# VH-VL binders against q39962: the designs that were tried, part 17

Target 1, 193 residues: q39962
Amino acid sequence: DPTDGFTEVPLTEDNFVIQKPYDKPLNDRYSYKNGIRRLWVYENDKPFKVGSPTRPRTEIRIKGHDYSSGVWQFEGQVHVPEGTSGVTVMQVFGAVNKATALQLRVYNGDLKSYKSNSVATDIYNKWLRVNVIHKVGKGEITVFINGQQKLVVNDDGPAEHYFKCGVYAAPDGSSNYMESRWKNIKLYKSDNK

## First folded at step 4 (VH-VL)

Design s34 (framework fv_ucenprubart)
Fold by ESMFold2-Fast, scan of step 4:
Structure s34 (fold): chain C 193 residues (1-193), chain A 119 residues (1-119), chain B 108 residues (1-108)
Amino acid sequence: as target 1 above (193 residues)
Amino acid sequence: QVQLVQSGAEVKKPGASVKVSCKASGYTFTDYWYMAWVRQAPGQGLEWMGLIYPSGGSTWYAQKFQGRVTMTRDTSTSTVYMELSSLRSEDTAVYYCARGYYDEWFDLWGQGTLVTVSS
Amino acid sequence: EIVLTQSPDFQSVTPKEKVTITCQASQSIGDYLLWYQQKPDQSPKLLIKYASESFSGVPSRFSGSGSGTDFTLTINSLEAEDAATYYCQQYDSYPDLTFGGGTKVEIK
């Protein structure tokens, strides 16, 4: 299991900050019910901050455990409704040559690293367990889907890092409506892995 | 290594213009980064001037400097410029460039350029 | 424009004592607040991001707290090397990223 050798880092609601279009109240783009967090956005929504050139998002920013060293792991289960495409659903923030070390994006039912390497296919309307391990000292990020290793990539340099998940419209275009649902979001750290 | 290197000190007369450069290295200049300009008069605090998005060249200037400041970039040399016109003695300051992520913190600052305006 | 008000303007502190600096925003900025340290003739150095997240390499004696409109930078045991001017900066009202007026900390 990807969590073998890791210790869970407790998260509370105070660690889950929602980034959303600046002109929308929280409940117009986010809900939390029966353990499931639902995040949605429209392609013509406003960016997260006034004056920002970024595309629309509704994302959970995990706060309290930003890191620049060590071995850290994000875990969550994700459900993407059919029709959602051109959207980042999970990211590892911080890199030298780009803003993020990793983005997992959905394109036409496939889950990809950015726009290239496919890590899962035919993902619509089912729950997927996603684990992402970042070994900062090695510059390495490993992605597991349903417990199986699917991707190993270079993190592209030292930076301050944190994990996000939700929906963030891709720079190259998106569907009109984007939604992802998340449950059992957990954070882990390893001192001996 | 990621670095910002600014042009050297300038001495200008009142009414002149000054153009300060900031050369970036060690990262992809036109990705999801902006470059900001901040000044500091002798013995005074930090003052926000504005920013430029190198990828598209779009700019946002602080209201106090609109009409006098122009920020540009040259993507072939990974350089940002800040030009301030109609200089007055109160424009004497150290001018800093600083790199930030879109919607996030500033993590890298240039060494500063002293601009002295005197007659 | 968001106005940041820092207190105190100046403080002379005995070594090993706790230093508390406050920054108050004219409107809510969530957690989008940075703290910088600036020593004479040097560029500012980032200490704290996102109100309370320590930046890489910053000594553990520095901590940030607060959200919304009221923020605090704490140095829990002042060292000689901490003599500097400290600034808060907001990055919620993007792209006008305004600074507080600064707090000069001097060793007694």
Scores: ipSAE 0.777, ipTM 0.900, lowest interface PAE 1.3, mean pLDDT 92

Design s35 (framework fv_ucenprubart)
Fold by ESMFold2-Fast, scan of step 4:
Structure s35 (fold): chain C 193 residues (1-193), chain A 119 residues (1-119), chain B 108 residues (1-108)
Amino acid sequence: as target 1 above (193 residues)
Amino acid sequence: QVQLVQSGAEVKKPGASVKVSCKASGYTFTDFYYMAWVRQAPGQGLEWMGLIYPSGGSTWYAQKFQGRVTMTRDTSTSTVYMELSSLRSEDTAVYYCARGYYDEWFDLWGQGTLVTVSS
Amino acid sequence: EIVLTQSPDFQSVTPKEKVTITCQASQSIGDYLLWYQQKPDQSPKLLIKYASESFSGVPSRFSGSGSGTDFTLTINSLEAEDAATYYCQQYDSYPDLTFGGGTKVEIK
């Protein structure tokens, strides 16, 4: 299991910052019910910050455990409704030459690293378990889907890192409506891997 | 190597304009970072002036500087400019550029540019 | 405009003593507060984000606390290299960002 050798780092609601279109109240783009967090945006929504050239998002920013060293792991289960495309659903934030070390994006039912390497296919309307391990000292990020290793990439250099998940419209275009649902979001750490 | 390098010190007469540059290197200049300008008069605290997003050129200025400050960028040289007009003696300060992200901290600062306004 | 008031303006402290710096906001800003350290002839350096979370590489003797309108930066045991001016900054009202007036800490 990807979590073997890791210790869970407790998360509470105080560790979840919801980044949403600046002009929308929280419940217009986010809900939390029966353990399931639902995050959605429309392609013409405003960005998170006034004046930002970024595309619309509703994302959970995990705060309280930002890291620049060691071995850290994100875990969550994600469900993407059919019709959602051109959207980032998970991020490893922080890199030397760019904002993110990794983005997992949905394009036409396939989950990809940015726009390139496929991590999973035919993902619509089913729950996927996503584990992402960042070994900072090795500069390596590994992605597991349903417990199986699917991707290993370089992290593109030292930075202050953290994890995000939700929906963030891709820069190259998106569907009119974007939604992802998340449950059982957990954070793990291991200094010995 | 990620860095911001600013232009050299300037001496100006009252009523003149000054244009300070800030050249970015080691990261994608047109990525979703903003560039902010913060000044510090001798012996005084940090004062927010405004910000620009290099990608689209959108700007936001502190009300104290509206009408006198203009921020621009040149994407071909990865450079941001801050121009302050109608200079007064109280504009004597070190002017810093600083890179920010919409998670809202300044993680990289230029070395500062001293602007002296004297007759 | 959100105004940040720091106190004290100046503090001269014996090595190894505890230093407490306060920052008061004119309106509630949640936990959207940063702390910076500025040494003479240098650019500011980030210490704390979200009022209480340390940036990587910041010595453990630095800690932040507070929420709403009242915030504190603590240096648990002052070292010689900590002589600097410390600033708070709010980011709750982006893009209208505000700095506190600063607190200068000198070694006695």
Scores: ipSAE 0.499, ipTM 0.828, lowest interface PAE 3.0, mean pLDDT 91

Design s36 (framework fv_ucenprubart)
Fold by ESMFold2-Fast, scan of step 4:
Structure s36 (fold): chain C 193 residues (1-193), chain A 119 residues (1-119), chain B 108 residues (1-108)
Amino acid sequence: as target 1 above (193 residues)
Amino acid sequence: QVQLVQSGAEVKKPGASVKVSCKASGYDFTDYYYMAWVRQAPGQGLEWMGLIYPSGGSTWYAQKFQGRVTMTRDTSTSTVYMELSSLRSEDTAVYYCARGYYDEWFDLWGQGTLVTVSS
Amino acid sequence: EIVLTQSPDFQSVTPKEKVTITCQASQSIGDYLLWYQQKPDQSPKLLIKYASESFSGVPSRFSGSGSGTDFTLTINSLEAEDAATYYCQQYDSYPDLTFGGGTKVEIK
């Protein structure tokens, strides 16, 4: 299991900052009910900040445990409804030459690293367990889907890092409506180097 | 190495305009960082002037500077410009450019450009 | 406009002494408060984000606390290199950002 050798870092609601279109109240783009966090956005929604040229998002930014060293792991289960496409559902923030070290994006039912390597296919309307391990000292990010290793990439660090999940419309275009649902979001740390 | 390098010191007469440059290197200039301008008069605190998104060119100016400040960018040289017109002696200050990551903090600052306005 | 009021405007303290700087917002800003350090003739450097989270590479003697309208930056044991002016900044009302007036810390 990807979590073997890791210690859970407890998260509370105070660790979840919801980044949403600036002109929308929280409940217009986010809900938390029966253990499931639902995040949605429309392609013509406003960006997170006034005047930003970034595309619309509703994302959980995990705060309180930003890191620049060590071995950290994000875990969550994700469900993407059919019809959602051109959307980032998970991010590892921080890199030298760009904003993010990793984005997992959905394109037409496939989960990819940015627009290239597929890590899972035919994902619509199914719960997937996603684990992402960042070994900062090795400059390495590993992605597991349903407990199986699917991707290993360089992290393009060093930087301040943190994890995000939800929906963030891809820069090259998206479906009109984007939604992801998340449950059992956890954070882990390891003493391994 | 990620850095911001600003143009050199300027001496201007009242009523003139000044155009300060800020050249970015080591990162994708057209990624969705914004570039802010903050000034500091001698012995005084930091004063927010406004920001520009190099990707797309959108700008926001502090009310105090509206009508006098213009921010632009040149993506071919990875450079942001801040032009301040109708200069007065109270515009004497060090002018900083600073990179903001999307919606959070200023994580990278230029070295500053001293602009002196004197007759 | 959200106004940030820092207190005190000046402190002269002995080495190893604890320094406390406060920042008061004219309205609630949650925890959207940053602290910067500016040494003479240098650009500001980020110390604290989200009111209480240290930025990478910042010495552990620096800590932030507070939420809503009342915020504090603490230097638990002042070192010589900490002589600087400290500024709070809010980002709750982006793109209308506001800095506090600054607190100058000098070594006795």
Scores: ipSAE 0.489, ipTM 0.833, lowest interface PAE 3.2, mean pLDDT 91

Design s37 (framework fv_ucenprubart)
Fold by ESMFold2-Fast, scan of step 4:
Structure s37 (fold): chain C 193 residues (1-193), chain A 119 residues (1-119), chain B 108 residues (1-108)
Amino acid sequence: as target 1 above (193 residues)
Amino acid sequence: QVQLVQSGAEVKKPGASVKVSCKASGYTFTDYYHMAWVRQAPGQGLEWMGLIYPSGGSTWYAQKFQGRVTMTRDTSTSTVYMELSSLRSEDTAVYYCARGYYDEWFDLWGQGTLVTVSS
Amino acid sequence: EIVLTQSPDFQSVTPKEKVTITCQASQSIGDYLLWYQQKPDQSPKLLIKYASESFSGVPSRFSGSGSGTDFTLTINSLEAEDAATYYCQQYDSYPDLTFGGGTKVEIK
């Protein structure tokens, strides 16, 4: 299991910052019911901050455990409804010369690393367990889907890192409506390399 | 590596304009970082002037500088410019460019450009 | 417009003493507060983000606390290299960012 050798780092609601269109109250783009966090946006929604050139998002930014060293792991279960496309659902934030070390994006039912490497296919309307391990000292990010290793990439250098999940419209275009649902979001750290 | 390098010191007369440059290197200039301009008068604190988004060229200016400041960029040289017009003696300051980590913090700063306005 | 008021404006502190700097916002800004350190003739450097989270490489003697309108930066045991001016900055009203007036810390 990807979590073997890791210790869970407890997360509370205070560790979940919801980044949403600046002109929308939280309930218009986010809900938390029966353990399931639902995040959605429309392609013409406003960005997170007034004046920002970024596309619309509703994302959980995990705060309190940003890291620049060590071995850290994100875990969550994700459900993407059919019709959602051109959207980032999970990020490893921070790189030396760019914003993100990894974005997992959905394009027409396929989960990809950015727009290139396929990580999983036919993902619509089912729960997927996503584990992402970042070994900062090795400069390596590994992605597991349903417990199986699917991707290993370079992290593009040291930076302040953190994990995000939800929906963030891709720069190359998106569906009119974007939604992802998340449950059992957990953070882990390894004391052993 | 990742850095911001600003143009050299300027001496201007009241009523003139000054244009300060800030050249970025070591990162994707047109990613959705923003570039901010912050000034500091001698012995005074930091003062927000505004920002530009190199990706699209859109700008936001602090109300105090609206009408006097213009920010532009050249994507071919990864350079941002800040032009301040109708200079007064109180515009004497060190002008910094700073890369905005989106909507969070300034993670990379230029070395500063001293602009002296005197008759 | 959100105004940030820092106190004190200046303090001269003996080495190893605890330094406390406060930043008060004119309205609630949640946790959207940053602390910067600026040494003479240098550009500012980020110390604290989200009011209380240390940025990478920042010595453990620096800590931040507070939320809403009242924030504090603490240097637990002042070292010579900590002589600097410290600034708070809010990003709740992005892109209308504001800095506090600064607190100059000098070693006796």
Scores: ipSAE 0.150, ipTM 0.726, lowest interface PAE 5.6, mean pLDDT 90

Design s38 (framework fv_ucenprubart)
Fold by ESMFold2-Fast, scan of step 4:
Structure s38 (fold): chain C 193 residues (1-193), chain A 119 residues (1-119), chain B 108 residues (1-108)
Amino acid sequence: as target 1 above (193 residues)
Amino acid sequence: QVQLVQSGAEVKKPGASVKVSCKASGYTFTDYYDMAWVRQAPGQGLEWMGLIYPSGGSTWYAQKFQGRVTMTRDTSTSTVYMELSSLRSEDTAVYYCARGYYDEWFDLWGQGTLVTVSS
Amino acid sequence: EIVLTQSPDFQSVTPKEKVTITCQASQSIGDYLLWYQQKPDQSPKLLIKYASESFSGVPSRFSGSGSGTDFTLTINSLEAEDAATYYCQQYDSYPDLTFGGGTKVEIK
């Protein structure tokens, strides 16, 4: 299991910052019911901050355990409804030469690393278990889907890092409506690496 | 190495304009980072002047400087400029550029440029 | 505009003593507060982000706390190299940013 050798780092609601269009009340773009977090935006919504050139998002920014060293792991189960496309659903933030070390994006039912490497296919309307391990000392990020290793990439250098998940419209275009649902979001750390 | 290098000290007369440069290296200048300008008069605190998004050139200026400040960028040289017009003695200050870390914090600062306004 | 009020303006402190600096916002800013350290003739350096998270490489004697309108920066055991002016900054109203007036910490 990807979590073997890791210790869970407890997360509470205080560790979940919801980044949403600046002009929308929280419940217009986010809900949390029966363990399931639902996040959605429209392609013409406002960005997270006034004046920002970024595209619209509703994302959970995991706060309290930003890291610049060590071995850290994100875990979550994700469900993407059919019709959602051109959207980032998970991020590893921080790199030397760019904003993110990894973005997992959905394009027409396929989950990809940015727009290039396929991680999983035919993902619509199914729960997927996503585990992402970042070994900062090795400069390496590994992605597991349903417990199976699907991707290994370089992290593009040292930075302050953290994990995000939800919906973030891709720069190359998106569907009019974007939604993802998340449950069992967990954070892990390896004390031995 | 990620760094910001600013132009050298300037001495200007009242009524003149000054244009300070800030050259970025070691990262993608046109990525989602912004670049802010912050000044500090002798013996005073930090004062935010405004920011520019190098990717599109969009600018936001603090109300106090509206009409006197202009921020521009040159993507071919990865350089941001801050021009302040109608200089007065109270504009004597060290001017800093600072890289915005994705709408959150300013993690990288230039070395500062001293601008002295004297007759 | 969101106004940040820092207190005190000055502290003269003996080495190894605890230093407490406060920053009060004119309206709630959540956790969107940064703390910077500036030594004479140097650029500011980021110490604390999100009100309470240490930035990479910052010594553990520095800590931040608070939320909403009341924030505190603590230096648990002052070292000689900590003589500097400390500034809070809010980013809740991005891109309209504001700094506090600063607190100068000197070694006695």
Scores: ipSAE 0.566, ipTM 0.842, lowest interface PAE 2.6, mean pLDDT 91

Design s39 (framework fv_ucenprubart)
Fold by ESMFold2-Fast, scan of step 4:
Structure s39 (fold): chain C 193 residues (1-193), chain A 119 residues (1-119), chain B 108 residues (1-108)
Amino acid sequence: as target 1 above (193 residues)
Amino acid sequence: QVQLVQSGAEVKKPGASVKVSCKASGYTFTDYYYMAWVRQAPGQGLEWMGLIWPSGGSTWYAQKFQGRVTMTRDTSTSTVYMELSSLRSEDTAVYYCARGYYDEWFDLWGQGTLVTVSS
Amino acid sequence: EIVLTQSPDFQSVTPKEKVTITCQASQSIGDYLLWYQQKPDQSPKLLIKYASESFSGVPSRFSGSGSGTDFTLTINSLEAEDAATYYCQQYDSYPDLTFGGGTKVEIK
């Protein structure tokens, strides 16, 4: 299991910051009910910050455990409704040459690293377990889907890192409506003291 | 290496304008970082002036500087400019550019540019 | 406009002693507070983000605490290289950012 050798880092609601279109109240783009977090946006919504050139998003920014060293792991289960496309559903933030070290994006039912490597196919309307391990000292990010290793990439250099999940419209275009649902979001680290 | 390098010190008379440059290197200038300008008068604290998003060119200025400050960028040289007009003696300060690490903090600062306004 | 008030303005401290600096916001800013260190003739350097998270490479003797309106930066055991002016900054009211007035820490 990807979590073997890791220690869970407890997360509470205080660790979940919702980044949403600046002109929308929280409940217009986010809900949390019975353990399931639902995040949605429309392609013509406003960005998170007034005047920002970024596309619309509703994302959970995990706070309290930003890292620049060590071995860290994100875990979550994600459900993407059919019709959602051109959207980032999970990010490892922080890189030298660009803002993010990794984005997992949905294009027409396939989950990809940016627009490149498919890590899962035919994902609509089912729950997927996503684990992402970042080994900062190695500069390596590994993605597991349903417990199986699907991708290994370089992190593109040292930075302050954190994990995000939800919906963030892709720069090259998106469906009119974008939604993802998340449950059992957990954070882990490996202790090598 | 990721760095911001600013233009050299300036001496100006009251009523003139000054244009300070800030050249970015070591990262994708047009990625989702903003560039802010912050000044510091001698012996005083930090004062936010405004910010620009290099990707789209969108700007925000602190109300105190509205009408006097203009921020621009040149994507071909990865350079941001801050121009302050109608200079007064109170504008004597070190002017810093700083990179905003996507909506949260300033993680990288230029070395500062001293602007002295005197007659 | 959110006003940040820092206290004290100045502190002279013997090496190895504990230093505490406070930052008080005129209204609640949640955890959206940053702490910077600025040495003479140098640019500010980020120390703490989200009120209590240490930035990369910052010595463990620096820590931040607080939420809402009252925040504290602590230096557990002052070293000679820590002589500097410290500033808090809020990020809750983006794009209208605000800095505190600064606290100057000198070695006795």
Scores: ipSAE 0.463, ipTM 0.803, lowest interface PAE 3.4, mean pLDDT 90

Design s4 (framework fv_ucenprubart)
Fold by ESMFold2-Fast, scan of step 4:
Structure s4 (fold): chain C 193 residues (1-193), chain A 119 residues (1-119), chain B 108 residues (1-108)
Amino acid sequence: as target 1 above (193 residues)
Amino acid sequence: QVQLVQSGAEVKKPGASVKVSCKASGYTFTDYYYMAWVRQAPGQGLEWMGLIYPSGGSTWYAQKFQGRVTMTRDTSTSTVYMELSSLRSEDTAVYYCARGYFDEWFDLWGQGTLVTVSS
Amino acid sequence: EIVLTQSPDFQSVTPKEKVTITCQASQSIGDYLLWYQQKPDQSPKLLIKYASESFSGVPSRFSGSGSGTDFTLTINSLEAEDAATYYCQQYDSYPDLTFGGGTKVEIK
């Protein structure tokens, strides 16, 4: 299991910052019911920050445990409704020469690293377990889907890092409406290098 | 190597304009980052002037400087410029550029440019 | 505009003693507060983000606390290299950012 050798780092609601279109109240783009967090956005919504050239998002930014060293792991279960496409659903923020080290994006039912490597196919309307391990000392990010290793990439560090999940419209285009649902979001740390 | 390198010190007369440059290297200039300008008069605190997004060129200026400050960028040279017009002696300060991480904090600063306004 | 008031303006402290700097906001800013350190003739350096989270590479003797309107930066055992001016900054009202007036810390 990807979590073997890791210790869970407790998360509370204080660790979940919701980044949403600047002109929308929280419940217009986010809900939390029965353990399930639902995040949605429309392609013509405003960006998170006034004046920003970035596309719309509603994302959970995990705060309290930003890191620049060590071995850290994100875990969550994600459900993407059919029709959602051109959207980042999970990211590892921070790289030396760019904003993000990794973005997992949905394109027409396939989960990909940015626009290239397919990590999972035919994902619509199913719960997927996603684990992402970042070994900063090795400069390596590994992605597991349903417990199976699917991707290994360079992190392009060093930087201050953190994990995000939700919906973030892709720069090259998206569906009119974008939604992802998340449950059992966990954070882990390992003493191993 | 990620860094911001600013132009050299300037001496200007009252009423003139000054244009300070800030050249970025070692990262994708047009990515998420914005570039802010912050000044510091001798022996005084930090004062925010405004910011620019290099990717789209959008700018936001502090009310105190609206009408006198203009921020621009040249994406081909990864350089941001801050021009301040109608200079007064109280504009004597060190002017810093600083990179912002998509709305959170300034994690990288230029070395500063001293602008002296005297007759 | 959101005004940040720092106290004290200046303090001279014996090595190894605890230093406490406060920053008060004119209205609630949640935990959207940053702390910077500036040494003479140098650019500011980020110490603390989200009021209480240490930035990468910052010594553990620095800590931040508070939320809403009242914030504190603590250096729990002052070292000679910590002589500097410290500034708080809010980012709740982005794109209108505000710095505190600064607190100068000197070694006795």
Scores: ipSAE 0.497, ipTM 0.838, lowest interface PAE 3.1, mean pLDDT 91

Design s40 (framework fv_ucenprubart)
Fold by ESMFold2-Fast, scan of step 4:
Structure s40 (fold): chain C 193 residues (1-193), chain A 119 residues (1-119), chain B 108 residues (1-108)
Amino acid sequence: as target 1 above (193 residues)
Amino acid sequence: QVQLVQSGAEVKKPGASVKVSCKASGYTFTDYYYMAWVRQAPGQGLEWMGLINPSGGSTWYAQKFQGRVTMTRDTSTSTVYMELSSLRSEDTAVYYCARGYYDEWFDLWGQGTLVTVSS
Amino acid sequence: EIVLTQSPDFQSVTPKEKVTITCQASQSIGDYLLWYQQKPDQSPKLLIKYASESFSGVPSRFSGSGSGTDFTLTINSLEAEDAATYYCQQYDSYPDLTFGGGTKVEIK
């Protein structure tokens, strides 16, 4: 299991900051019911901050455990409804030479690292367990889907890092409506270096 | 190595314009970064001037500088420019460029360019 | 524009003592506040991001707290190298990502 050798870092609701279109009240783009967090956005929604050139998002920003060293792991289960495409559903923020070390994006039912490496296919309308391990000292990010290793990438250098999940419209275009659902979001840390 | 390198010190007369450059290296200039300009008069605090999106060229100028500041970029040289017109003696300051992530913090600063406005 | 008010303007502190600097915003900025350290003839250095998250390489004696309109930078045990001017900056609202007026910290 990807979590073997890791210690869970407790998260409370105070650690889940929802970034949403600036002109929308929270419940117009987010809900939390029966353990499931639903995040959605439309392609023509406003950006997160007034004046920002970013595309629309509704994302959970995990707060309180930003890191620049060590071995950290994100875990969550994700469900993407059919019709959602051109959207980032999970991020590892921060890199030396670019803004993010990893983005997991959905394109036409495939889950990819940015636009390139496929980590899962035919993902619509089913729950997937996603684990992402970042070994900062080794410069390595490993992605597991349903407990199986699917991707190992370079983190493109040390930076300030944190994890996000939800929906963030891709820069190259998206479906009109984007939605992801998340449950059992957990954070882990290892003392391995 | 990720760095911002600014042009050298300038001495200008009142009424002239100055154009300061800031060259980025070690990262993707047109990724999700802003380049900001901040100035500091001798013995005074930091004063925000504005920022530019190097990818699209969009600019957001501080209200105080609207109408006399212009920010541009050259993507082929990874360089941002800040031009300030109608210079006055109170424009004497060190001018800094700084890299910020979209909707996030500013982490990397240039060394500063001293602009002196005197007759 | 959002106005940031820092206090105090100046502190002279004995080594090893605790330093507290406050920054108050004219309206809520969430957690979108940065703290910088600036030494004479140097560019500002980022200490704290997202109100309370320490930046890499920053000594553990520096910490940030607060949200909304009231923010604090704390130096738990002042070292000689900490003599500097400290600035807060908001990054919640464009086009004016404003700075506080600064707090100068000197060693007695």
Scores: ipSAE 0.778, ipTM 0.908, lowest interface PAE 1.4, mean pLDDT 93

